# Designs tried in a protein design chat: VH-VL binders against q9yh85r1066to1250. Part 28

Target 1, 185 residues: q9yh85r1066to1250
Amino acid sequence: ASCIVSGYGHYLTFDGFSFDFQSSCALVLCTTIHGACERSDTFPTFTVTVTAKNEDRDTSLACVVKQVEVEVFNYYIVIHRAYKYTVMINNERLYLPLKLGQGKVNIFAFGFHIVVETDFGLKVVYDWKTFLSVTIPRSFQNLTYGLCGRYNGNPDDDLVAAGGTPRFGVTDFVQSWAKRDTFCR
Key: E = the ipSAE of ESMFold2; O = the ipSAE of OpenDDE; V2 = 0.75 times the mean of E and O plus 0.25 times the DockQ between their complexes.

## First folded at step 15 (VH-VL; framework fv_navenibart)

Design y4 (at its last look DockQ between E and O 0.53; V2 from the best seeds 0.00; counts 0 for: pae E 3.7 > 2)
Fold by OpenDDE, look of step 15:
Structure y4 (fold): chain C 185 residues (1-185), chain A 121 residues (1-121), chain B 107 residues (1-107)
Amino acid sequence: as target 1 above (185 residues)
Amino acid sequence: QVQLVQSGAEVKKPGSSVKVSCKASGYTFSSYFMSWVRQAPGQGLEWIGGIIPEFGYANYNAKFQGRVTITVDKSTTTAYMELSSLRSEDTAVYFCARESGRSYPAGMDVWGQGTTVTVSS
Amino acid sequence: DIQMTQSPSSLSASVGDRVTITCKASQSIDSYVAWYQQKPGKAPKFLIYAASSLQSGVPDRFSGSGSGTDFTLTISSLQPEDFATYFCQQSYDNPYTFGQGTKLEIK
């Protein structure tokens, strides 16, 4: 299933729950449930984080994705809008295409998109503008949470904060997945 | 053999729409970005748009935004380009072309034979 | 949009000549440039991507160079089958844009 971030702060979870939100904070889109994946050698852990910014364009307010972060296989991958067709891997800037871990992670350009894919089926697609998608295989059902939800076929339980606490309302839900820093409180 | 086979020539009236097809064979359809490029008589090449077949997500040249729709049918490995509100200036040969991203070279390495679209009153 | 200014628009040359075609981008596009050959009534043929990646089946006499804004296609020794129109193309940003073309004619 795919989780989509697009346009003017539009979000679509794996289970089809849609909501709108605008934030300049780094937001956790998808992360594996702690403990559940540690018990299995089959499924690696991963985290996808997005940072967006509101931009006024003519008469419209667009939400532009400024940065995408992918943590997988002890790689910290940072894709920044300002540096097209390059990525930071563990704080080192590299040029595409890239194969990490003997092909466990492949990063390449595809049209106007950058694609990060793993050997277990994680796929992140980003166009350096307003479109971001995260795709994971069915084997990860009920193994993820974040803004993309639980991926269990039930959109009604997608509003779960870190730690497994259900949230009421989109604002509280999204804010619960914000990475706090000096500029994001 | 890798090939792209396009639909036949079209003659259209101004204001009408045309839909050109591009049948792909001999390769993994979803693994290549499919672009549409046109060439007016005696003129250069103009990129119209493209699509990621796997997701059906299309990118468009802003010049054509609102008039062009690019789609795919994965079951038949066919890409489509529909252009509406046709004008005489839309008279051109329209090409589909695939582009790989996984490895270089990453240019448009395979092209359809072209489809002539003539717009005249 | 990124403009690709191609030069010359046309040139005449003889078999055996060294030919150079240039494209200048309106902004830096790193090495995201492709070159195509087109003959009358035919679809463009992909020649080379970036500075050194020749398409399979393309003769070694074709070469590309450049980075940033200035790019060059070189034919080291022109052959009879090389008389055609050539185009550069940037794939750095949306929309893809092409040079105006260079018609290479026999002298």
Scores: ipSAE 0.578, ipTM 0.837, lowest interface PAE 1.2, mean pLDDT 91
Fold by ESMFold2, look of step 15:
Structure y4 (fold): chain C 185 residues (1-185), chain A 121 residues (1-121), chain B 107 residues (1-107)
Amino acid sequence: as target 1 above (185 residues)
Amino acid sequence: QVQLVQSGAEVKKPGSSVKVSCKASGYTFSSYFMSWVRQAPGQGLEWIGGIIPEFGYANYNAKFQGRVTITVDKSTTTAYMELSSLRSEDTAVYFCARESGRSYPAGMDVWGQGTTVTVSS
Amino acid sequence: DIQMTQSPSSLSASVGDRVTITCKASQSIDSYVAWYQQKPGKAPKFLIYAASSLQSGVPDRFSGSGSGTDFTLTISSLQPEDFATYFCQQSYDNPYTFGQGTKLEIK
């Protein structure tokens, strides 16, 4: 299944629910980590975070994907559109292509895109501009949270907040998955 | 021997559609980005769009968005470009081209022979 | 879109001459420039990538240079088979864009 982020803040969850929201905050799209003390050795843990930016300074209003973060295994991967065809791995900037952990994570260019693939089937495709795709295998059904939903075949129950409480409005749902800092209330 | 072999010339009426094929051989089809480029008579080159064959994700030049569809058939190692609502200014030679590069998009290292599309009444 | 402006549009030269063709980008594109040769009725032939790297099988009389916005293609000693049209292409950003072309003709 695939979860899609596209221009103008459009989101499509794993289960086919679509919504629109424009934010410059970093937003958790998909995570297997839910709660402060919750860990499991059964499946690989990962988190994919997206940061969008409105490009409205003296030009037409547009929303781009500025940054994609992938946390997987012991790697913290940061992909920023200003530094095309490079990535930060654990605070070190590296040129593509990359094979991490003897092939556990592969990162490479493919046309306009950067691709992050893991040996367990996580696949992140980003065009450095407006398109981001996160794909996970069937084995992750009911194991994921975030803006991409629960992946349980029911699009109507995708709105689960970061604290585990159902949210009934898109704004509350999205903001519950926002990473807040001094520049993002 | 790496080859891209395109379908034959087409003569079309305004308002119709054309679908050009590009058969790849001699390399792992799904592992290389495939672009489509056109050239009107006596003119320069214009990128139409391209596709990641492994994932089926296409990118389009905004000038063609809504009129062009780029697809692949991995079982026949063939890429397709369909252009709809044809106008006389769409008369051109249409090329498919393979892109190389694992570090960044490096350029189009293998080109098809071209397909002439003529749009006239 | 990133505009690629080639100069000159046309150039006459003799066999053995050294020729340069320039290409200017409308914004910095690092070194993400490719160069192509095209003869009438034929598909373009890939010459240079990353502004200065020579594609396999291309004669070493061809070279490229530049970074940022200004790029050149140089042919150090023209051969009869080099009379063609040359295009630069930026591979930095979607959409890919080409220069208008430089027609290199025999004097």
Scores: ipSAE 0.399, ipTM 0.755, lowest interface PAE 3.7, mean pLDDT 84
ESMFold2 (binder alone), look of step 15: mean pLDDT 93; pTM 0.952

Design y5 (at its last look DockQ between E and O 0.78; V2 from the best seeds 0.00; counts 0 for: pae E 3.2 > 2)
Fold by ESMFold2, look of step 15:
Formats: sequence, structure tokens, C-alpha cells
Structure y5 (fold): chain C 185 residues (1-185), chain A 121 residues (1-121), chain B 107 residues (1-107)
Amino acid sequence: as target 1 above (185 residues)
Amino acid sequence: QVQLVQSGAEVKKPGSSVKVSCKASGYTFSSYFMNWVRQAPGQGLEWIGGIIPEFGYAYYNAKFQGRVTITVDKSTTTAYMELSSLRSEDTAVYFCARESGRSYPWGMDVWGQGTTVTVSS
Amino acid sequence: DIQMTQSPSSLSASVGDRVTITCKASQSIDSYVAWYQQKPGKAPKFLIYAASSLQSGVPDRFSGSGSGTDFTLTISSLQPEDFATYFCQQSYDNPYTFGQGTKLEIK
């Protein structure tokens, strides 16, 4: 299954629920780490976070994906649009391609995209601008939380963990997955 | 064996549309970026656009934005390029070309045979 | 858009000659360059990726070099089958762009 973020703040969850929201906060798209009730003894743990940016001069400007963060296998991977074809891995900037842990994580160019791919099937595709996708295998059904939803085959409950159930609760849902910091208040 | 097979040559009137197909076989269709490239008689290569087949997400050369639509049908492993409002300068050979979707080699490694589109009054 | 400028636009050479073709990008593109060979009436054939790596099945008389903005394709000992048109292509950014081509003709 795939979760997609596209320009102008458009989101499509693993289960096919579609919503729109623009935020400059770092937002958790997909995580297997959620509260004390989350267990990961049978699968790898990860978190994918996206940060968008509104353009300054025009109210109709596209909302671009500024930064993507992937936390997996004790790697903290930061992909920032200002530094194309490089990534920060645990605070060190490295050039593509990269093979981490003898292939546990592969990071490479795919045309004008960057791809982060793990040996267990997590795949993140980012075009340095407005397109971001997160793909996970079916073995993660019912194991994920975040803006990409629960991956349980029911788009109507994708908002349950973070906020209200229907589209009218989207603001509360998105903000519940925001990472608050000094730049996002 | 990896192969891209395109639809046959077409003769079109100015102002009409053309839709070229590209049937892929011998590989996992959704794992490779699909490009469309054209070449006018005696000229160089010009990128029209491309598509991520897994997501149906297309990119276009700004020269063609508004006149070109690139799509895929994953069930038939076929890519399509439709060019509308044809002009005489659109006379060219149109190629589909897949691009490696995993490390090495990085490039358009398999090309279709080309589809000649002639636009004439 | 990143402009790719090839030089020369055409070249006459004899079998056995060493030939070089250059390609210059309008901005730094690291090593995200591919080279293609095209014969009349045929689709381009992929030769070189990542500026300097040979595609499988390409004879070792072909080599590529360069990074940043300046790139070179070299044929160390020209063979009869090498007379064709050669294109560089940047794969760094959207839109993809090709050099204008270099036609290599037999003298």
C-alpha cells in the first residue's frame, strides 16, 4: 500500500481516504511507534515525517515538501530539498548512492527523485518539490499510525487515532500529528 | 527479455490529436520510470515527459504542458502519450524509454522502436 | 532548465582513430550524465551512466569522464560500427535535457 502527499497539501492515506491540509509544521506521516500500546517485537520500527513550506510572496503558491525524515534501524535520515542528491545520516552529510548496513537501507537516485528503500519493504520516493510517497508491505496492516492512517482496509477510521472520524475533523487530526518545535508554534 | 513495443505510424491533420501506446514486457512495469522522447527529422532528442507507473504521476516538459497527457494502464503494462492540437512541427518519431528504478544503471536503458507521427495538411 | 551543450556538432574520423566528444552543462550536475549512441532509423542505445560507468555489453573502447559541468565521451580506437550520432543527457533535474548531438562520420 502507498500513502501520497502531493502539491498544495493533498494527502491520500493507505486506505484511500483523501484530505487536504496545509501546514509548515513537521508532520508524522507514518509510524509504527505510537504510545505505550504499540509493540514492534514482530516487525521493524520506523517513522516518516514530512515538513512542508508555503511560498512567501503569493497566496496561490504551491506548498512544497521541504524536508523528509526517515527514522529506521537506528538511522536518522534527513532529506532536505536545498541539498539535492545528498542526505544527512546521523548528522553526517553523505552523497548518493548509499547502502547502509550491507543493504538494510538503500538510498539512491531514481531519475530526478530520491528513493529510500529498506530490506523489509518500506519505500519513500521524493521528487525534491511536491511529490512524496510512502509505501509499506501488507504485513504492516493495523500496525501504523499517522497522517497515512491505520492501514486496515477501512478509510472511514483513518482519523480515529489522532482526532475526529470524518473530514470535518481534519484540522484536529493533522495537528495531533504535528511535531512542535521552536519554528512551529 | 525486456521489451517495449510501440503502436504503428500515424498521419494526422493539423489541429487533431494522436495517442501513442507503448506495451512493456519482460520486467515489473511499475518499478521503472517511463519516459517519452521525440526526434524531429534531422534533429536531436527532446524529452516530452515521463510517468511513475506505480502512482500514475506524470511530469511534463513545460514546452508541452497543456497539450500532452501521459498515462499508464498497469493491468496491460502499457504506457500512453497523447499530444493534442497538432502542428506541422510535431512531425517526429516518438519513443518510449524506461529508466532504471533501482541502483545501476542510471539511464534510459530500454527504448521502444519509435512511432512516426506525420502532421500534414 | 539545464542546458547541455555538445561539441563538436560533427566530426570526421578514420577507423582506428581516438575520438573525443564533449558535453557542457549550464550548471553543476555532479555526475548525473548518460551517453547514448544512435544510428539512423534506430532508437538510441545506452552507453554510459553516471558520467563514467559502462553499460553492460558496451565495448571497453568506450569511456566517459567528468563531473560538475564538463563531461567527455572517448572512443579509444574507432571501429566501423561506431559511426553514429552521440548524445549526452543530464539526469539531474526535471526536465531531462539532451545535448544537440555529435554526428561521427567516416572520413
Scores: ipSAE 0.397, ipTM 0.768, lowest interface PAE 3.2, mean pLDDT 84
Fold by OpenDDE, look of step 15:
Structure y5 (fold): chain C 185 residues (1-185), chain A 121 residues (1-121), chain B 107 residues (1-107)
Amino acid sequence: as target 1 above (185 residues)
Amino acid sequence: QVQLVQSGAEVKKPGSSVKVSCKASGYTFSSYFMNWVRQAPGQGLEWIGGIIPEFGYAYYNAKFQGRVTITVDKSTTTAYMELSSLRSEDTAVYFCARESGRSYPWGMDVWGQGTTVTVSS
Amino acid sequence: DIQMTQSPSSLSASVGDRVTITCKASQSIDSYVAWYQQKPGKAPKFLIYAASSLQSGVPDRFSGSGSGTDFTLTISSLQPEDFATYFCQQSYDNPYTFGQGTKLEIK
């Protein structure tokens, strides 16, 4: 299933729950449940984080994805819109295409988007503007948290904060997944 | 065999719309970006837009924004380009072309045979 | 938009000649350039990407070079089947843009 961030702060969870929110905070879209990998060696851990910014242009107001972070295996991957067609891998700037870990992670671009793909089926697509998608295989059902939801076929339980606490409002839900810093409270 | 087969020639009046189809076969449809490019008689190539088939997310040349719609039907592995408010200047051969990024080199490596669209009163 | 200024617009050459076609981008596009060959009544044919990535089935007499703003397509020894129109294309930014084309004719 795919989780989509697009346009003007539109979110679509794995289970099809849609909501709108605009924030300049770094937000956890999808992260694996702690301990999930203890159940099976089939499910590696990963985290996808998005940082967006509201931009007011001459013709439209858009929520632009400024940065995408992917943590997988031993790689911290940072994709920034200001550095198109490049990525930071563990704080090193590299040019596309890339194969990491002997093919465990493939990073490439086609069209106007970059793709981060893993051998276990994680796929992140980002166009350096307003489109971001996270795709994970069905094997990860009910093993994820974040703004993308639980991926269990039930959109009604997607508003779950870190730690598994259900939230009732979108604002509270999204804020619970924000990484706090001096600019994001 | 990998191929793109486009719909037949169209003759349209100004102000009308045209929808060109591009049937893909011989490869994983969702794994390639699909481009639409046109070429006016005796002229060069002009990129209209493209689409990520897997998500149906389309990119457009701003020149055509508001007049062009690019879509896909994954079940039939067919891409579509619809151009509205046709003008005489839209007379051209329209091509679909797949683009790879997964496989190097990058570029539009497979093209349809082209669809001639003639706009005349 | 990124403009791709291709030169020359037309070129006459003989079989066996070394031919060079150039494209200049209005801004730096790193190495995101593709070259195509087109024959009358046919769709463009993908030749090469960037400096060293030939499409499968393309003769090695075709080569690309350049980075930043200046790019070249070279045919080391022109063959009869190479007479056609050639186009450069940038894939660095939206929208994709093409050069005006170079018609390569037999002298």
Scores: ipSAE 0.350, ipTM 0.774, lowest interface PAE 2.0, mean pLDDT 90
ESMFold2 (binder alone), look of step 15: mean pLDDT 93; pTM 0.950

Design y6 (at its last look DockQ between E and O 0.63; V2 from the best seeds 0.00; counts 0 for: pae E 3.4 > 2)
Fold by ESMFold2, look of step 15:
Structure y6 (fold): chain C 185 residues (1-185), chain A 121 residues (1-121), chain B 107 residues (1-107)
Amino acid sequence: as target 1 above (185 residues)
Amino acid sequence: QVQLVQSGAEVKKPGSSVKVSCKASGYTFSSYFMSWVRQAPGQGLEWIGGIIPEFGWANYNAKFQGRVTITVDKSTTTAYMELSSLRSEDTAVYFCARESGRSYPWGMDVWGQGTTVTVSS
Amino acid sequence: DIQMTQSPSSLSASVGDRVTITCKASQSIDSYVAWYQQKPGKAPKFLIYAASSLQSGVPDRFSGSGSGTDFTLTISSLQPEDFATYFCQQSYDNPYTFGQGTKLEIK
């Protein structure tokens, strides 16, 4: 299943629910770490976080994907559109392509996209501009939270806030998945 | 051996469309970005767009957005470029070209022989 | 779009000469530049990638240099088969763009 972020702040969950929202905060798109960051099984844990902002160059009010963060296998991967064809890995900037942990994570360019792949089937594809896709295998059904929803075949229950409670409003849902810090209050 | 073979020359009237094919052989078709480039008589090279065959995702030069469609048929290892609403300035040789290396945006190392498209009335 | 400005547009030289062709990008593109050779009626031939790396099978009299915005293709000691048109191309961003070309002619 794939979860998609596209221009104008468009989101499409794993289960096909779509919504629009614009935020300058980092937003948790997909995570297997629920609430208190507790492990719930033996499956690999990961978190994908997206940061968007208004694009200044287009005449429309487009929302660009500025930064994508992938946390997996104790790697903290930061992809920023201003630093094309490089990524930060645990605070060290490296040029593509990269093979981490003997192939546990592969990071490479393909056409006008950067691809992050893991050995368990997580795939993150980003075009350095407005398009971001997160793909996970069926084995992660019911194991994910965040803006991409629950991956359980029911788009009506995708709006689960951080901490596990369902929400009925898109604004409250999105804001619950915002990473708040000095620059995002 | 790596090879790209294109369809034959075409003569078209203004307002019509053209679809050029590019048959790939000798390599794993789905794993390399495929571009389309044109060259008007006596002119330089112009990139039209390209496609990631594995995903079926095309990227276009904005100049051609709305007039061009790039597709692939993975079962026949063939790429297609269709250009609609043809004008006389679309008269050119159209090339398909494979990007060098799967992991790098380095340039196009294998080119088709070219397909001449002439638009006149 | 990233504009690639190539100069000169034409150049006349003799066998054995050293020639240089320049290409300037309208913004920094790191080293994402390729160079091609094209003879009349033929598809372009890939010469240089990553600004300075030779493609397999290209003679070592060809060399590329530069990073950022300014790039150069150099041919040391021209051979008869080198008289052709040369193009630079940026592969940094969509759309890929080419310089206008440099026609290298025998004097």
Scores: ipSAE 0.370, ipTM 0.746, lowest interface PAE 3.4, mean pLDDT 85
Fold by OpenDDE, look of step 15:
Structure y6 (fold): chain C 185 residues (1-185), chain A 121 residues (1-121), chain B 107 residues (1-107)
Amino acid sequence: as target 1 above (185 residues)
Amino acid sequence: QVQLVQSGAEVKKPGSSVKVSCKASGYTFSSYFMSWVRQAPGQGLEWIGGIIPEFGWANYNAKFQGRVTITVDKSTTTAYMELSSLRSEDTAVYFCARESGRSYPWGMDVWGQGTTVTVSS
Amino acid sequence: DIQMTQSPSSLSASVGDRVTITCKASQSIDSYVAWYQQKPGKAPKFLIYAASSLQSGVPDRFSGSGSGTDFTLTISSLQPEDFATYFCQQSYDNPYTFGQGTKLEIK
């Protein structure tokens, strides 16, 4: 299934729950549930984070994705809008295409998109503008949480905070997945 | 052998639509970006749009936005370009071309033979 | 859109000559340029990407150079089969754009 982030702060979870929100904070889109996988060491762990910002354009205010972060296989991958066709791998800027860990992670350009794919089926696609998609295999059903939800076929339980507590409002839900720092309270 | 085979020549009237096909063979269809490029008689090359076959996501030249639709049929490894509201200035040879991003060199390395589209009253 | 200004529009040369074609981008495009060769009645043929990546089967006499806004295709020693029209293309931003073309004719 795919989780979509599109222009103007539109989100679509794995289970088809849609909501709108604009934030300049780094937001956790999808992360694996470690506790649920303690007896299934066969599943890799990963985290996808997105940072967006409001941008005034000629005709409208758009919410653009300015940075995408992917943590997988001890790689910290940063894709920044300002550096097209390049990525930061563990704080080193590299040009596409890239193969990490003897092909466990492949990063390449596909038209006007960058694609990060792993050998277990994670795919992150970003167009350096407003479009971001995260695709994960069915084997990860009910093993994820974040803004993309639980991926369990039930969109009604997607509004769950990092601590596992259900949230009733979109604002509270999204803010619960914000990475707090000096600029993001 | 890697090849792209396009549909035959078209003669259309102004205001009508044309749909050109591009059959791909000899490679993994979904792994290459498919572009459409046209060339008016005696003129240069103009990019119309392209599509990621794996996802079905198309990108368009804003010049053609609203008039062009690019699609793929993965089961037949065929790409399509439909252009509506045809004008005389749309008279050109239309090419499909695959582009690799997975490995260098980057570029449109395989082209169809071209499809002549003539728009006249 | 990114404009690719190609020069010259045409040139005449002889077999064995060194030929240089230039493309200037309206803004910096790093090194995301491809060059194509087209013969009459045929589809364009991919030659080279950026400064060092030749397409398989393309002779070594073809080379690319440049970064930022100024790019050059060079044919070190022109051969009879090289007389054709050449195009540069930027792949940095949507939409892809091509130079106007350079027709290389035999003198």
Scores: ipSAE 0.837, ipTM 0.925, lowest interface PAE 0.7, mean pLDDT 93
ESMFold2 (binder alone), look of step 15: mean pLDDT 92; pTM 0.945

## First folded at step 16 (VH-VL; framework fv_navenibart)

Design z1 (at its last look DockQ between E and O 0.65; V2 from the best seeds 0.00; counts 0 for: pae E 2.1 > 2)
Fold by ESMFold2, look of step 16:
Structure z1 (fold): chain C 185 residues (1-185), chain A 121 residues (1-121), chain B 107 residues (1-107)
Amino acid sequence: as target 1 above (185 residues)
Amino acid sequence: QVQLVQSGAEVKKPGSSVKVSCKASGYTFSSYFMSWVRQAPGQGLEWIGGIIPEFGYANYNAKFQGRVTITVDKSTTTAYMELSSLRSEDTAVYFCARESGRSYPYGMDVWGQGTTVTVSS
Amino acid sequence: DIQMTQSPSSLSASVGDRVTITCKASQSIDSYVAWYQQKPGKAPKFLIYAASSLQSGVPDRFSGSGSGTDFTLTISSLQPEDFATYFCQQYYDNPYTFGQGTKLEIK
């Protein structure tokens, strides 16, 4: 299944729920880690975080995806639109293509897009501007949290806050997935 | 043999639309980005847009946004470019071109033969 | 959009000449430049990528250089089959943009 972020702050969850929200906060898009220490030894753990930037230069109120972070295995991967065709891996900037951990993570160009792909089927596609896609295999059903929802076939329960709180409005949902060390708005 | 074969020439009236096909062979279609580029008579090259075949995401040059649709049919390994609301200045040769995929970036390494589109009243 | 400006727009040369074609980007694009050769009625032919890397099957009389904003295509000893129009292209950012072309004509 795929979760999509597109221009004007549009989100489409794994289960097909659509919502709009404009934020400059770093937001957890998809994670298998619920709360501070929930790790599973039987499934790979990962977190994908997106940081958007509202463009105020024109009459347009379009959001751009400024930065994408992927934390997986022992890699902390940072992709920033100012540094085309490079990524920061554990604080070292490297040029594409990359094969990490003997193929556990592959990072490569696809036209002008960047793709992060793991051996367990996580795929992140970013066009350096307004499009970001996160794709996960069916084996992660009921294992994911974040703005991309629960991946349980039910779009009506996708709005689960970071603390596990029952469904709120979109604003509370999005803000609950904001990273604590970032400024919002 | 890596090859891109495009549909034949088209003559269109202003205000109509045209759909150009590009059949790929000799490589894994879904592993490479597909771009469309046009060239008006006696002019340079202009990028129209491109598509990631695996999930059908198309990205367009803003100049053509709203008038162009790029799609793929993975089962026939064919890409399509449809341009609507045609004007006389859309008269050009339209090329499909394969780009880097699953690699370092390197531009457009294989081109179709081109499809001449003529828009006249 | 990143503007690519080629110089000269045309030139006349003789077989055996060394020719250079330059391409200037409106902003730094690292080395993400490709060069193409196009003959009349034909699709462009891919020559060079990453500013200086020669595509397989391209004669070694072709070379590319440059980084940042200034890029050069050089043909060290012009052959009869080299008379064509040459384009640079940036693939650093969308939209991709091409130089206006340099027409290389026989003297």
Scores: ipSAE 0.537, ipTM 0.791, lowest interface PAE 2.1, mean pLDDT 85
Fold by OpenDDE, look of step 16:
Structure z1 (fold): chain C 185 residues (1-185), chain A 121 residues (1-121), chain B 107 residues (1-107)
Amino acid sequence: as target 1 above (185 residues)
Amino acid sequence: QVQLVQSGAEVKKPGSSVKVSCKASGYTFSSYFMSWVRQAPGQGLEWIGGIIPEFGYANYNAKFQGRVTITVDKSTTTAYMELSSLRSEDTAVYFCARESGRSYPYGMDVWGQGTTVTVSS
Amino acid sequence: DIQMTQSPSSLSASVGDRVTITCKASQSIDSYVAWYQQKPGKAPKFLIYAASSLQSGVPDRFSGSGSGTDFTLTISSLQPEDFATYFCQQYYDNPYTFGQGTKLEIK
């Protein structure tokens, strides 16, 4: 299933729940690491984070994806829209294409998109602008948290906060997945 | 053998639509970016748009935004380009071309034979 | 859009000649350039990516060079089958754009 981020802060979860939200905070889209759950030794862990920025241009106030972060296999991958066809791997900038961990992670350009794929089926696609997709195998059903939801076929239970508590409002839900720092309170 | 085979020539009236097909064979269809490029008589090449077949994510030249739709049918390994609101200046040969993004060399390495689209009153 | 300006627009040469075609980008595009050959009534044929590897089946007499804004396609010794129109293309930014072409004719 795929989780989609597009346009003016449009979100579509794995289970098909759609919502809109604009934030300049780094937001956890999808993670298998949940504070309330013990790490599963049977499945790889990963976290995808997105940072958006509001741009006021001639045509409209668009919400663009500024940065995408992927944490997997002890790699910290940072994709920034300002540096096309490059990525930061553990604070080192490298050019595409890249193979990490003897092929466990592949990063390459595909048309106007950058693709991060893993050997267990995680795929992150980013167009350096407004479109971001996260695709995961069915084997991860009920194992995911974040803005992309629970991936269990039920869109009604996708609004689960970082602490594991169900939320009723989109704002509260999204804010719970924001990484707090000096600029994001 | 790797090849792209396009549909036949089209003659259209202004204001109508045309849909050109591109049948891919001999390679993994989803692993290559599929572009559409046109060439007016005696003119250069103009990129229309392209699509990632695996996901169906399409990109368009802003010049054609709103008039062009690029799609794929993975089951038949066929790409489609539909252009609406046709004008006389849309008269051209239209090409599909696959592009390798995963490995060097980068570029459109395989092209269809072209489809002539004539827009005339 | 990124403009690709080729020079010359046309040239005449003889078999055995060294031929150079230049493509200038309106802004830096690193090395994201491709070159194509097109003969009348045919689809373009991919030749080379930037200054790196040639496409399989392309003769060694073809070579590419350049980075940033200035790029060059060189034919070291022109052969009869090389008379055609050549195009450069950038794929650094949307939309892909081509040079206007260089028609290489027999002198």
Scores: ipSAE 0.783, ipTM 0.897, lowest interface PAE 0.7, mean pLDDT 92
ESMFold2 (binder alone), look of step 16: mean pLDDT 92; pTM 0.944

